# VHH binders against a6qnr0: the designs that were tried, part 7

Target 1, 346 residues: a6qnr0
Amino acid sequence: MRLVHLDLKGAPPKVCYLSEIFPLFRALGANGILIEYEDMFPYEGHLRLLRAKHAYSPSEIKEILHLATLNELEVIPLVQTFGHMEFVLKHEALAHLREVARFPNTLNPHKEESLALVTAMIDQVMELHPGARWFHVGCDEVYYLGEGETSRQWLQQEPNSKAKLCLSHMEAVASHMRARYPTTTPLMWDDMLRDIPEDQLSGSRVPQLVEPVLWDYGADLDLHGKALLVEKYRKSGFSWLWAASAFKGATGVNQSLTPIEHHLRNHLQWLQVAGSVPADTLRGIILTGWQRYDHFSVLCELLPVGIPSLAVCLQALLHGDFAENVKARVENFLGISSLEEMSFRR
Below, E stands for the ipSAE of ESMFold2; O stands for the ipSAE of OpenDDE; V2 stands for 0.75 times the mean of E and O plus 0.25 times the DockQ between their complexes.

## First folded at step 1 (VHH)

Design u1 (framework vhh_7ubx_2; at its last look DockQ between E and O 0.34; V2 from the best seeds 0.00; counts 0 for: pae E 17.9 > 2)
Fold by ESMFold2-Fast, scan of step 1:
Structure u1 (fold): chain B 346 residues (1-346), chain A 121 residues (1-121)
Amino acid sequence: as target 1 above (346 residues)
Amino acid sequence: QVQLVESGGGLVQPGGSLRLSCAASGFTFSSYAMTWVRQAPGKGPEWIATIYSGGSTMRDDSTKGRFTISRDNAKNTLYLQMTSLKPEDTALYYCARGYYRGSGSWPFDYRGPGTQVTVSS
């Protein structure tokens, strides 16, 4: 599969805009979308506090899903269930569920209420995505895990470890999904799994429950290291894996590669990785389009300015290379005479 | 345990140069993107540059080619070469594991204690 990731925090696209870009995604070779709603999802009931004032309505979500269906785009929703929980844990009513009181990033995995919260979020999202074949539960960058008072005390007891703590929560979330939605397979980002030894991974139930998504956004991947990591996951019991690349980012004039060149190389390197692992190992690739809304950037990269990069990257994946004939196809889609012209546009 | 330790900061005159180092341990260094961030007194953290596992880089426009990020995977070490330093570059500089994608709050985790850079006349 070739999925386009939509990061809907901040200034998310209006539904009418999505009606214009979904046909373009399909034309460029995408066959699915990964939707990361965050506070743009219309949570209700006891979770109503999680919705932003300008969140989509349930009818708007249904319209988005209808548009995806019309354009033959598989929809995979994403709900963070461990790290990147700021939109949830910033609320006073939920602050007691933080791993570290000072930081709203990570959910405390020792509290029964933590699992109840994230499974309730999953359940409400699934109610609006009843046909989802995959569901992404996040679990990336679970920073400060093990640094809360309860975790520090728990970790002092043999044979407890941070890996066991991490895997226990992942297993609990994924087990909920498998039990309640038997035709839906959970996905998760792989970074929290990278340093866990094979014996500890295979000793957990996580490999039987989830399909990990290996992410790397660099123009030059460590091809040998990626192949070894894939081998470790397969030996640990994971049946299928996914790759994740990036198609957009804000860059300065002093980059060694233009933004389009960087992202194209990232995708070509993932094709090299795919060629170096056994057949039927990688289910697909997710082209991530992260939004930058932090203090580090004066520029917010919206999807419209990432379209030329997305076109280049999707077509390279679809054709297995970016030869002159593929380049000409992209130039025709974008209505331009030369992609070199686009390299200097922001 | 993941550990990151910065060094190389100090006092420097405007127009001077410094090379910062970050020694990493407790994880497979070559498998992770690494980032340099700075924080001036009373301000939030400011992203400087990221170098991915394979060596490709992303840099902020505010550095305008004055700063270069690099890594030595054999030594588990991250570097920041700084040239043409200005008074506004005065800050605590720290390294971090990973690439911040803009979700949530700072400071990011798995970072060093930082090394102070002071640029004064």
Scores: ipSAE 0.090, ipTM 0.585, lowest interface PAE 7.1, mean pLDDT 85
Fold by ESMFold2, look of step 2:
Structure u1 (fold): chain B 346 residues (1-346), chain A 121 residues (1-121)
Amino acid sequence: as target 1 above (346 residues)
Amino acid sequence: QVQLVESGGGLVQPGGSLRLSCAASGFTFSSYAMTWVRQAPGKGPEWIATIYSGGSTMRDDSTKGRFTISRDNAKNTLYLQMTSLKPEDTALYYCARGYYRGSGSWPFDYRGPGTQVTVSS
């Protein structure tokens, strides 16, 4: 599977634009989309404070799903449930749910209200995504976990550890998903799992509940290290894994490559990782398209700027390389004479 | 059989206060989350607040500072303390057992018949 990640943070595309680019995604080789809503979902009731002013309406969400179906694109919704919770925890009414009182990024996993909050968020999104086969619950970059007052006290008691704390919250969220939506499989970003020993992973219920998404956006991957990580997850009991690359954003500090060159190389490296693991290991790859702005949001224009990179990356994945015939296909499809010209800043 | 019976509604002037009660029977009250919902004439239901079995609460920001949900597990009673009432608070107020699941979905457990609150001079 090849899924395009639509990061809606701060700049949701108009539905009419999506009606134009979903056919393009499919034609380029995608067969799904991962929709990361953040505050662009039309939360209601006690969650209404989470809704941005320019969030999609329920009718717009239904239209987007219809457009995805017409273009044979599987839809996976993404709702953050652990880290990256600033859009939730910035609100004073919910600030008591922070792991560390002064930092709004991480949900306090000790409170029953924390789990109730994120399961309510999941339930509202699932109401508009009935029959979803996968649901991504985030759980990446859980900064400062274990540093809150409750966590420090809890960690002093044997046999408690940061890994146990992390796994217990992941299990609680995933168990809710499995119990309430038994045909839906939770996905989680893998970064918080990477350093957890195999015996703690296999001793938890998490491998039975979720499929991890292994992300690395670098132009150069540690191919051997990735293969070892894949083996560790399989030995821990995870049945299926996912890869995640980047087609925009997340380029790091390397200034020797243009953004498109960086992203293409990232995808070619993931192809090498895929070739080094058993065929029944990776369910698919998610091509991520991140936006990263502090204090302000940039509206709309960033996704269109990323389309040439997406086309390059999807075609490279589809054909297994980026030879001259694939490059020509992309140039012709986009109506441009040279991808090198589009590699420069716009 | 689960029963929920609201009381304490009535006519009140703007700026006034009112306390709604919900008497619960037929189940272990202390083991369930409890919710208040209101419905104004001609409008859909509007969630107000939920109180969990452990006593933590969530509430809609539009009534923050004016409405307070509470429970007395010894008396099997749920409360909604309303202050600084406004004409737009006029509605039929229901208590419900369980977790509010969002727009277009009423809790499939039980709700009471409601108590009318009218804010007018």
Scores: ipSAE 0.000, ipTM 0.152, lowest interface PAE 17.9, mean pLDDT 83
Fold by OpenDDE, look of step 2:
Formats: structure tokens, C-alpha cells, sequence
Structure u1 (fold): chain B 346 residues (1-346), chain A 121 residues (1-121)
């Protein structure tokens, strides 16, 4: 599977624009979309406070999903449930759910209400995604975890640990989903799992509940390290893993142009990783396209600016290389005479 | 076992007032947000208000100014004060633990059986 990540933070595309680019995604080799909604989802009830003023309507969401279906793109929704919670926790009414009072990015895992909040968010999103085979629950970059007052006290007790705290919340979220949506598999970013020992991972229920997404956007991947990490996760009990690359939004907080060569290298190296691990290990790859680094950050390069990079990356993945014939195909798809003119180099 | 039991419903004339109560048991009441929801015949559940564990509240604009949600943690009780009632307020009123999760995914095991409110002249 090859999924294109749509980050709706800050600069969400209009539905009419999506209708134009979805056919292109499919033609380039994508067969899915990861949609990170954040404040663009039309949450109901009290959760309406999470909406941006220009959030999609329910009808617009339905239309987007319909367009995806017409173009044979499987949709995976993404809702943050641990880190990157700024669009939720910035609200005064929900500030009591912060891990650390001064930071709105991380949810307090000790509070029953925290779990209730994120599971309610999940449920509302699932209501508009009834056939979703996967659901991404985020859980990346959970900064300051363990530094809250309750966490500090809790961590003083044996045998408690930060890893245990992290896994506990992840397990709670995933367990909720598995119970309520038995045919939907939770996805989770893997960064918080990377340093947790194999025995501790296998001792938790997380490997039986989720499929981790191994993300790395660098142009020089540690191929051997990645292979070892894959092996570790397999040994820990994870049945399937995902990879995540980047086609934009990963080379500078305020980047305006996309360094295509960087992203091409990233994808080619992920192909090498895929070739070095068992064939039945990686279920697919998510081509991330971040619009901004967090809720309060400035915008990275816009989606239209990143389309040439996406084309290059998708076609490289599809063909297994980026030889001259592949390059020519991309140029034809894009209607350009030279791809080099579209590349930004620092 | 989580239990929620609503009371205080009844027949009232337009312009009248009612105070609903919800008795909670089987969980740490003070640790959860609580929500009032109503359902009229032929309609889906409609969110009314939520009160967080921290005491802050959120209310739907349609009933804002007329309905007030509150809680007494010492008594494990949730309240809904309703004033200036209208015929369109006629519905079965539910208290629920936690957040409104949408009409299609609302966990029934975390709500009470409901109390009927009928507004009629």
C-alpha cells in the first residue's frame, strides 16, 4: 500500500481541489490517503469547540470520502490521542487535562477524563468513517511525558517507569478501539516505542493491538538500524508494520519550496529497507506531507508546491528506482519539460 | 457496575421549569465529565450540555440561557436546571458519563434509562 498523507493543519485544501488531485494520486500509484483532521473535523456537541472556523461540514467529509472511493483510494483517518494535542488542550475548558500545565501538547495519561475525551473524538470520527480498516491514533512526540505533577509522583513508585506510563495509555486507547470497532486496526507512530526494551513491549498488550508506523524522513537512513528495529518490533509481537516517508514538510519549519532530491533519496532508502526485511513485515508506506510542524507553527510548503515531489516519490516506489524512464514518466504526468526546474536545493 | 439514574421529569406547561437529577454510582464520579442528552420521538440524540471534572461547562446554543448543568461531587449527582420550557423541549432526557460521542456511537451502558419531559399546554 502507498498512502498519501493529507495534513489539514493550517491550510486545508478545498473539496474541489481534492477532486482534481485524487485522480492524479491514483494515476501516480497511490492507493490510499491518510487524513489528519485536527481542527478541520466537524466535531459535534461540546467538542465543537475543537473546530476551526472553517472546518469541513459533515457533507463535505462525506463528499471527500466519496471522491476517494471513486478514485480507489482507501481512507485512513488520523486523530491525535497523546502528543500533538495543542488544538485540543489549548482551550481553557480542557487545560486541566494537560500533562504539564504550561504545555498544551501532551495529554495527562492518569486522568480518566483524558481517555474519555480522546475516545469520544475517535468515536465521532469513526461515525463518519464506518468502513475504515485502519485508524491512526497518532502518539508521536509525546513531549514532557512524566514531567507532570501526577506523573512525577507516580514514577517514584516501583516498578513504575516512563515506558510503562506511555504503553499504558497507548494500550487503553487501542483497547477501546478494538472493543468498539473489531474490524478496524489502530495505527500508531513508532517514535515513542523505539527505545522501549523488547521484553517490556512484549509484556504489554500494545503489540497485539496496534500496527506501528516506522517514520523517518532523512536522506541518509541507517539501513542496518532500521532492519534491527523492524526485527525488534517483530520479536516484540507486532504482526505488521508500516513505513512512513516524507514528500514535503520535513526539511524546515517554514520551508516554502520542496527539496525533491532529498525526498527521493528518502524513498529509495526505504525501498532498500523493505528489501532487507521479510516480505510479510511491512504492510505499506505512508508518504507524509506535513503542512506545519504543530498547531501553532507557521506553514511549510503548500500541497500544490509539493505535488512534483509526491509524483517523484510515488513513481520511485512504484518502479523500484528513479531511472531516466521513470523521470520521463513523471515529467509527462506533471506536464513539465524538466523536473530539475522544480527542485529546490539548499 | 456503572449506574446512572435520572429523575425529575414530568409534565409541565410552556414557560415552566424543571430540575432534573442524575444519581451516579459504580465509578469515581468526580473523575469524569458528565453530559446531558435528550432524544425526541423520531429524532436522534441531541447534546445539551457537558460539565467537566474541573467544573467548567459547555452548552449547546439552542438551550443556552435556559438550561444549566451542574454537579455535586459529594452526592455523586448531576443536575440540569431547565427554565422557560417550550413544547420543542419535549423529549426523553438522559444523563451520561463522559463526553458526547455522536449519535451513532453513543455507549448506552454509560447512560441512564432516561426521564421523560413533556412540555404541553
Amino acid sequence: as target 1 above (346 residues)
Amino acid sequence: QVQLVESGGGLVQPGGSLRLSCAASGFTFSSYAMTWVRQAPGKGPEWIATIYSGGSTMRDDSTKGRFTISRDNAKNTLYLQMTSLKPEDTALYYCARGYYRGSGSWPFDYRGPGTQVTVSS
Scores: ipSAE 0.759, ipTM 0.897, lowest interface PAE 0.7, mean pLDDT 95
ESMFold2 (binder alone), look of step 2: mean pLDDT 80; pTM 0.801

Design u10 (framework vhh_7ubx_2)
Fold by ESMFold2-Fast, scan of step 1:
Structure u10 (fold): chain B 346 residues (1-346), chain A 122 residues (1-122)
Amino acid sequence: as target 1 above (346 residues)
Amino acid sequence: QVQLVESGGGLVQPGGSLRLSCAASGFTFSTYAMTWVRQAPGKGPEWIATIYSGGSTMRDDSTKGRFTISRDNAKNTLYLQMTSLKPEDTALYYCATRPGYSSSWYGDFDYRGPGTQVTVSS
């Protein structure tokens, strides 16, 4: 699969704009979207406090899903359930669920109320996404995990470890999904799994429950290291893996590359990784489009800025290269005489 | 070798502005979350803001209306734009990160710069 990631934090595009860009995604070679709603999802009942004033309505969500169906785009919703929980944990009523009182980003995995909260969020999102085959539960960048008072006390007992703490929460969330939605497979970002030894991963139920998404946005990937990491995950019991690249933001340290050149190289490197691992290992690639501004962003401007990069990256993935003929196809598709006009090879 | 070097601090009058920079080397900057932390004389360290690998940010409520964190991955540089500075903003400002994609959840940050002094006075 080739998924376009939509980060809706702070400045969600209006549905009318999505009606224009979904056909574009399809035409460029995308066959799915990963939607990260955050506070733009219309949470109800006891979760009503989580929705922003300008959040989508339930009917708008249904319209987005209808537009995706019309354009043959598989929809995968994303709900953060561990890290990146600021939009949830910033609320005074929920601050007691923070891992560290000072930082609103990480959920305390020791509290039963924490699991009840994130599973309720998952359930409300699933109710508006009937038939979702995959659901992303986040779990990336869980900073300060283990540093809360409860965690510090728990970690003093053998054989407890930070890896065990991390895996236990992941297992609890994923088990909820598999039990309530047996046709939906949980996805999660892989960064919290990368340094966990094979023995500990195999000793958990996580490999049987989730499909990890291996992310790297660099222009020059460690191809051999990626292949070894994939092998570790397979040996740990994971059946399917996903890759994640970036089509905007997240550029590397090489000052000689334009942003479009950086993202193109990232995708060509992921194609090399895909070619170096066994068949039936990678289910797809997610082209991430992280929102740079988290407040007061202009609603429709960031997507148009990223479109030339997205077109280049999707077409490179579809054709397996970015030779002059593929470049010409992208230029023709975008209605431009040269990609250099879009800051490509300045 | 991992190295973080802050710059841009100095003496500034109340109401003034400063732009802090943190030059990073020795690791793949674009894949790491980066944080600004300050420590005022006689006080403990205070978290200011974090910018994640994907570009999303988290900011302390007391400063987020006046301080903006940003990054330039092509230049391997982290920034903190500070406006409407107050005497209570006087502190040593550090940038920080932890090595490894998944190891960032282990304890406090492993890599910190030496800091850049910001003094808001007279």
Scores: ipSAE 0.000, ipTM 0.170, lowest interface PAE 19.4, mean pLDDT 83

Design u11 (framework vhh_7ubx_2)
Fold by ESMFold2-Fast, scan of step 1:
Structure u11 (fold): chain B 346 residues (1-346), chain A 121 residues (1-121)
Amino acid sequence: as target 1 above (346 residues)
Amino acid sequence: QVQLVESGGGLVQPGGSLRLSCAASGFTFSSYDMTWVRQAPGKGPEWIATIGTAGDTMRDDSTKGRFTISRDNAKNTLYLQMTSLKPEDTALYYCARGKSYSYGYRGMDVRGPGTQVTVSS
């Protein structure tokens, strides 16, 4: 699968913009979308406090899903359930669920109310996505895990560890989903799993419950290291994995590459990784389009570099490389004489 | 206690230069990517630049020719050198903690109180 990631935080596109963008995604070779709603989801009831002032309505969500269906795009919703919980934990009513009282980014995994909160969020999102085959539960960049008072005390008891704490929460969230939605498979960003030894991973139930998304946005990937990491996950019991690249935002360490060159190189490197691992290992690739920490809307970020970059990256993935004939097809599709004209736009 | 404190802001004329500093304490500074963000009154926050643990940099295209981010791990200090300042650069400038590998993610986990930069004749 080739999924385009939509980060809807802050200034998400109007439904009418999505009606124009989804046909474009399909034409470029995408066959799915990963929708990260954050506070743009129309949470109700006791979760109403989580919705932003300009959140989508339930009818707008249904319209978005209908547009995806019309364009043959599989929809995977994403709800953060561990890290990146600022939009939830900033609220004073929920501050007692923070891992560290001072910082609203990480959920305290020791509290029953924490699991109740994130499973209620999942359930409301699933209510509007009844046919979802996959659901992404986030779990990336769980900063300060283990630093709260309850965690510090818990960690003093052997054999407790930060890895065990991390895996226990992941297992609880994923178990809820598998039990309540048996046809939906949870996805999870892999960064919190990377440094956990194979024996601890295989000792948990996590490998049987989730499909990890292995992400790297660099222009130069450690291909051997990626292959070893994939092998570790397979040996730990994970059946399927996903890759994640970036088509905008993540320009990285080397400023000598244009944004389009950087992102194209990232995708070509992921193709090399895919070719080096056993067949039936990678289910697909997610082309991430993260929202920058700025005032600009997603549409504004897509227009100058994002769409040309997305076209280049999707077509490279579809055709297996980016030879002159593929480049010519992209240039023709975008109605331009040369991609070099677009590579200077950001 | 994790703390970030910005300094070096002030009033400057168009075309002028300023060097902002951010003093970090309470964590292993060298292990984190660091970011500069600005916010003008009535506007949302705007990302400027991120510097990785190895000194690698990512910068917004609109400012990258005029602004340079750097770090001194021995002093636990982050810098932003600003040149050819324009009236539209007027904003409160914040430093923040975040990993470059999360560039494009939802932002930073710790922010300083900010230092005001005003570009006016």
Scores: ipSAE 0.000, ipTM 0.197, lowest interface PAE 14.2, mean pLDDT 83

Design u12 (framework vhh_7ubx_2)
Fold by ESMFold2-Fast, scan of step 1:
Structure u12 (fold): chain B 346 residues (1-346), chain A 123 residues (1-123)
Amino acid sequence: as target 1 above (346 residues)
Amino acid sequence: QVQLVESGGGLVQPGGSLRLSCAASGFTFSSYYMTWVRQAPGKGPEWIATISSGGSTMRDDSTKGRFTISRDNAKNTLYLQMTSLKPEDTALYYCAKDTSYLYGSGWEYFDYRGPGTQVTVSS
């Protein structure tokens, strides 16, 4: 699969804009969308406090899903369930669920209420995404895990470890999904799993429950290291893995590569990784389109300017390379005489 | 007693390179996320990069092509490799034991920071 990631925090695209870009995604070779709602999802009831003032309505979500269906785009929703929980844990009513009291980004995995909260969020999102084959539960960048008072006390007892703490929460969330939605497979970002030894991974139920998404946005990937990491995950019991690249996001102003060249190289490197592992290993690739790192950003400015990069990257993935004929196809599709001309003009 | 001591700063011409070091003591360095933050005169702190206990890195988009964060857990040392330096990179550079989010943060979010090392980029 080739999924386009939509980061909807802040100022997400209006439905009318999505009606224009979904046909474009399809035409470029995408066959799915990973939608990261954050506070733009219309949470209801006891979770109503989580929705932003200008969040999508339920009818707007249904319209988005209808548009995806019309364009043959598989929709995978993403709900953060461990790290990146600021939009949830910033609320005074939920502050007691923080791992560390002064930081609202990480959920305390020791409280039953924490699991009840994130599973309720999953359930409400699933209610509007019936038939989803995959559901992404986040679990990346779980900062300060193990640093709360309850975690520090728990970690003093053998055989407890930060890895065990991390895996136990992941298992609880994924088990909820598997039990309640048996045709839906949980996905999660792999960074919290990378440094966990094979024996500890295989000792947990996590490999049987989730498909990890290996992310790396660099122009030069450690191909050998990626192959070893993939092998570790497979030996740990994971059935399928996903790759994640990036199609937008500025490189440094002094980079020798243009932004488009950087992202194209990232995708070509992931194709090399895919070619170096068994054919039954990677389910697909997610082309991530992050908004600015600044989580206070209120604008979805990067998606429209990222379209040329997305076109280049999707077409390279679709054709397995970016030879002159593929480049010409992209130039024709974008209505430009050359990609170099576009690069010169920004 | 937690201590962080930055070094490696100095005067450098535009386009030059510097490698900053931060020597850590008084805590289990290998167990903590470590961050580089800079502060230019008259401005607030600006997050540069964070590295996990296992070595995974997160970097600000504006500098990630020129700056690389790394660590040596055996030596309790954090590094920032800076290349293609610009006048706007002139600032006091700090290493910090704890950080808040991936995104820029104020000083109140850090558990401890060092005294900083001055980087001046001028021709």
Scores: ipSAE 0.000, ipTM 0.147, lowest interface PAE 18.4, mean pLDDT 82

Design u2 (framework vhh_7ubx_2)
Fold by ESMFold2-Fast, scan of step 1:
Structure u2 (fold): chain B 346 residues (1-346), chain A 120 residues (1-120)
Amino acid sequence: as target 1 above (346 residues)
Amino acid sequence: QVQLVESGGGLVQPGGSLRLSCAASGFTFSDYYMTWVRQAPGKGPEWIATISSGGSTMRDDSTKGRFTISRDNAKNTLYLQMTSLKPEDTALYYCAKSRYSSGWYTLDYRGPGTQVTVSS
């Protein structure tokens, strides 16, 4: 699969704009979207405090899903359940669920209320996404995990470890999904799993519950290291894995590369990784489109600005390269005489 | 075992320069990506730059004109050269290691940080 990631933080696209670009996504070779709602999801009831004033309505969500269906795009929703929970934990009513009191980014995994909160969020999102085959539960960049008072005390007891704490929360969230939505497979970003030894991973239930998404947005990937990591995950019991690249955002500059050349190179490198691992290992690739590199950095490109990069990257994935004929096809899709007219994002 | 120790921070005037160092031990330094991250009081962590074992760099656009990341694999040391410092650069700066460019946030591989304060 080739999924386009839609990061809806801050300035989400209007539904009418999505009606214009979903056909383009399909034409360029995408067959799904990963939609990261954050506070743009219309949470209700006791979770109403989580939605932004300009969040989508339930009818707008249904319209987006209908547009995806019309364009043969599989929809995978994403709800953060561990890290990147600032939009949740910034609220005074929920501050007691923080891992570290002064930082609103990470959920305290020791509290029953933490699991109740994130599973309620999942349940409301699933209610508007009936029949979702995959659901992404986030779990990336869980900063300060283990630094809260409860965690520090817990970590003093043998055989407890940060890895065990991390895996325990992931298992609880994924188990909820598997039990309540048996036809939906949870996905999670793999970064918190990368340095966990194989024996600890295989000793947990996580490999039987989730499909990890291996992300790297660099122009030069550690190809051998990626292959070893894939092998470790498979040996740990994971059945399927996903890759994630970036078509915008996360674009530190290599000395000789423009931003779009950086993204193109990232995708070509992931194709090399895919070619180096056994068949039936990677389910697909997610082309991430971050609105900001992180919540505290410079603003990244809005989706409309990222379309030329997305077209280049999707077509490179489809054709396995970016030769002159593929470049010409992208130029035709965008209605331009050359990619250089767009400064190639210089 | 794995240790990362940052140094070189301090109080500087706006427009000044500092060079931060991160001394690494307990692992094969040349096998890992190295990253600089900062965290200002009351704010979340902000990625600054990452450098591959071979010296290829990825840098945040907001600081790349003023900050340069580099490494010395023979000395197991990571550097951040900071120029034209602004009050907004005031933060705790820490280094992290990852086998991959995106794995720097693992707490077990993060240093304790060195404080940079830009004030007149």
Scores: ipSAE 0.000, ipTM 0.117, lowest interface PAE 21.0, mean pLDDT 82

Design u3 (framework vhh_7ubx_2)
Fold by ESMFold2-Fast, scan of step 1:
Structure u3 (fold): chain B 346 residues (1-346), chain A 121 residues (1-121)
Amino acid sequence: as target 1 above (346 residues)
Amino acid sequence: QVQLVESGGGLVQPGGSLRLSCAASGFTVSSNYMTWVRQAPGKGPEWIATIYSGGSTMRDDSTKGRFTISRDNAKNTLYLQMTSLKPEDTALYYCARDLYYDSSGYEFDYRGPGTQVTVSS
């Protein structure tokens, strides 16, 4: 599969805009989308406080999903359930669920209320995604895990470890999904799994429950290291894996390559990784499109600005290279005479 | 108890017209997305047209000049008007509530048993 990631943090695209770009995604070779809702999902009931003022309505979500269906784009929703929980844990009513009181990033995995909260979020999202074959539960960059008072006390008791704590929460979330939605497979970002030894991974139930997404946005990948990591995951019991690249929002400020050149190289490197691992190991690749909001909000990369990069990257993946004929195809799709002109204008 | 029952299919000559009906019970058509899908022997389901809860419609480009989706809210019934029928339109035609796409193709929340349309000389 080739999925386009939509990061909806801060500002949701209008449905009319999505009706224009979903046909373009299909034409460029995408066959799915990963939707990271955050506070743009229309949570209701006791979760209504999580909804942003400009969140989509349930009717708008259904319209978006139907537009995806008509363009043969499989939808995978993403709900953070461990790290990146600021939009949830910033609320005073939920601050007691923080791992570390002063930081709203990470959910405290020791509280039963924590699991009840994130599973309720999953359940409400699933109500609007009844046919979802995959569901991404996040679990990346779980900062400060182990640093809360409860975790510090728990970690002092042998044989407890941060890896065990991490895996136990992942297992609880994924077990809920498999039990309640038996045709839906949980995905999670792999960074919290990378340094866990094979024997600890295989000793947990996590490999039987989830498909990990291996992400790396660099222009130069450690191809041998990626192959070894894939082998470790397979030996640990994971059935399928996914790759994740970036078509925008992951280049940094001190780069020698243009953003389009950087992202194209990233995708060509992932093709080399895919060719070096056994067949039927990688289910697909997710082209991530991260938003960057900081004190210089004018520097935000919006989806319209990222479209030329997306077109280049999707076509490179589809054709296995970016030769002159593929470049000409992209230029025709975008209605331009030269990609150099588009890169200059940005 | 959701039920969808299609009718109006049959044998028709090339160039002919048919109007398919889908009678719904157990829910309100105007509150849901309603879709017509067809399946020819040996092929997967092919989406034809959808009518949204608000009444707007979307149609497949290959048939939109010949096929029109509509509904009658008072009768809780969905329709597909087909004109200029061709042999390639031969298929089982289904009405469905809520349509989604996964890696295996189009899926439905609920669908009827289908009505056969055969276009032959």
Scores: ipSAE 0.005, ipTM 0.407, lowest interface PAE 10.7, mean pLDDT 85

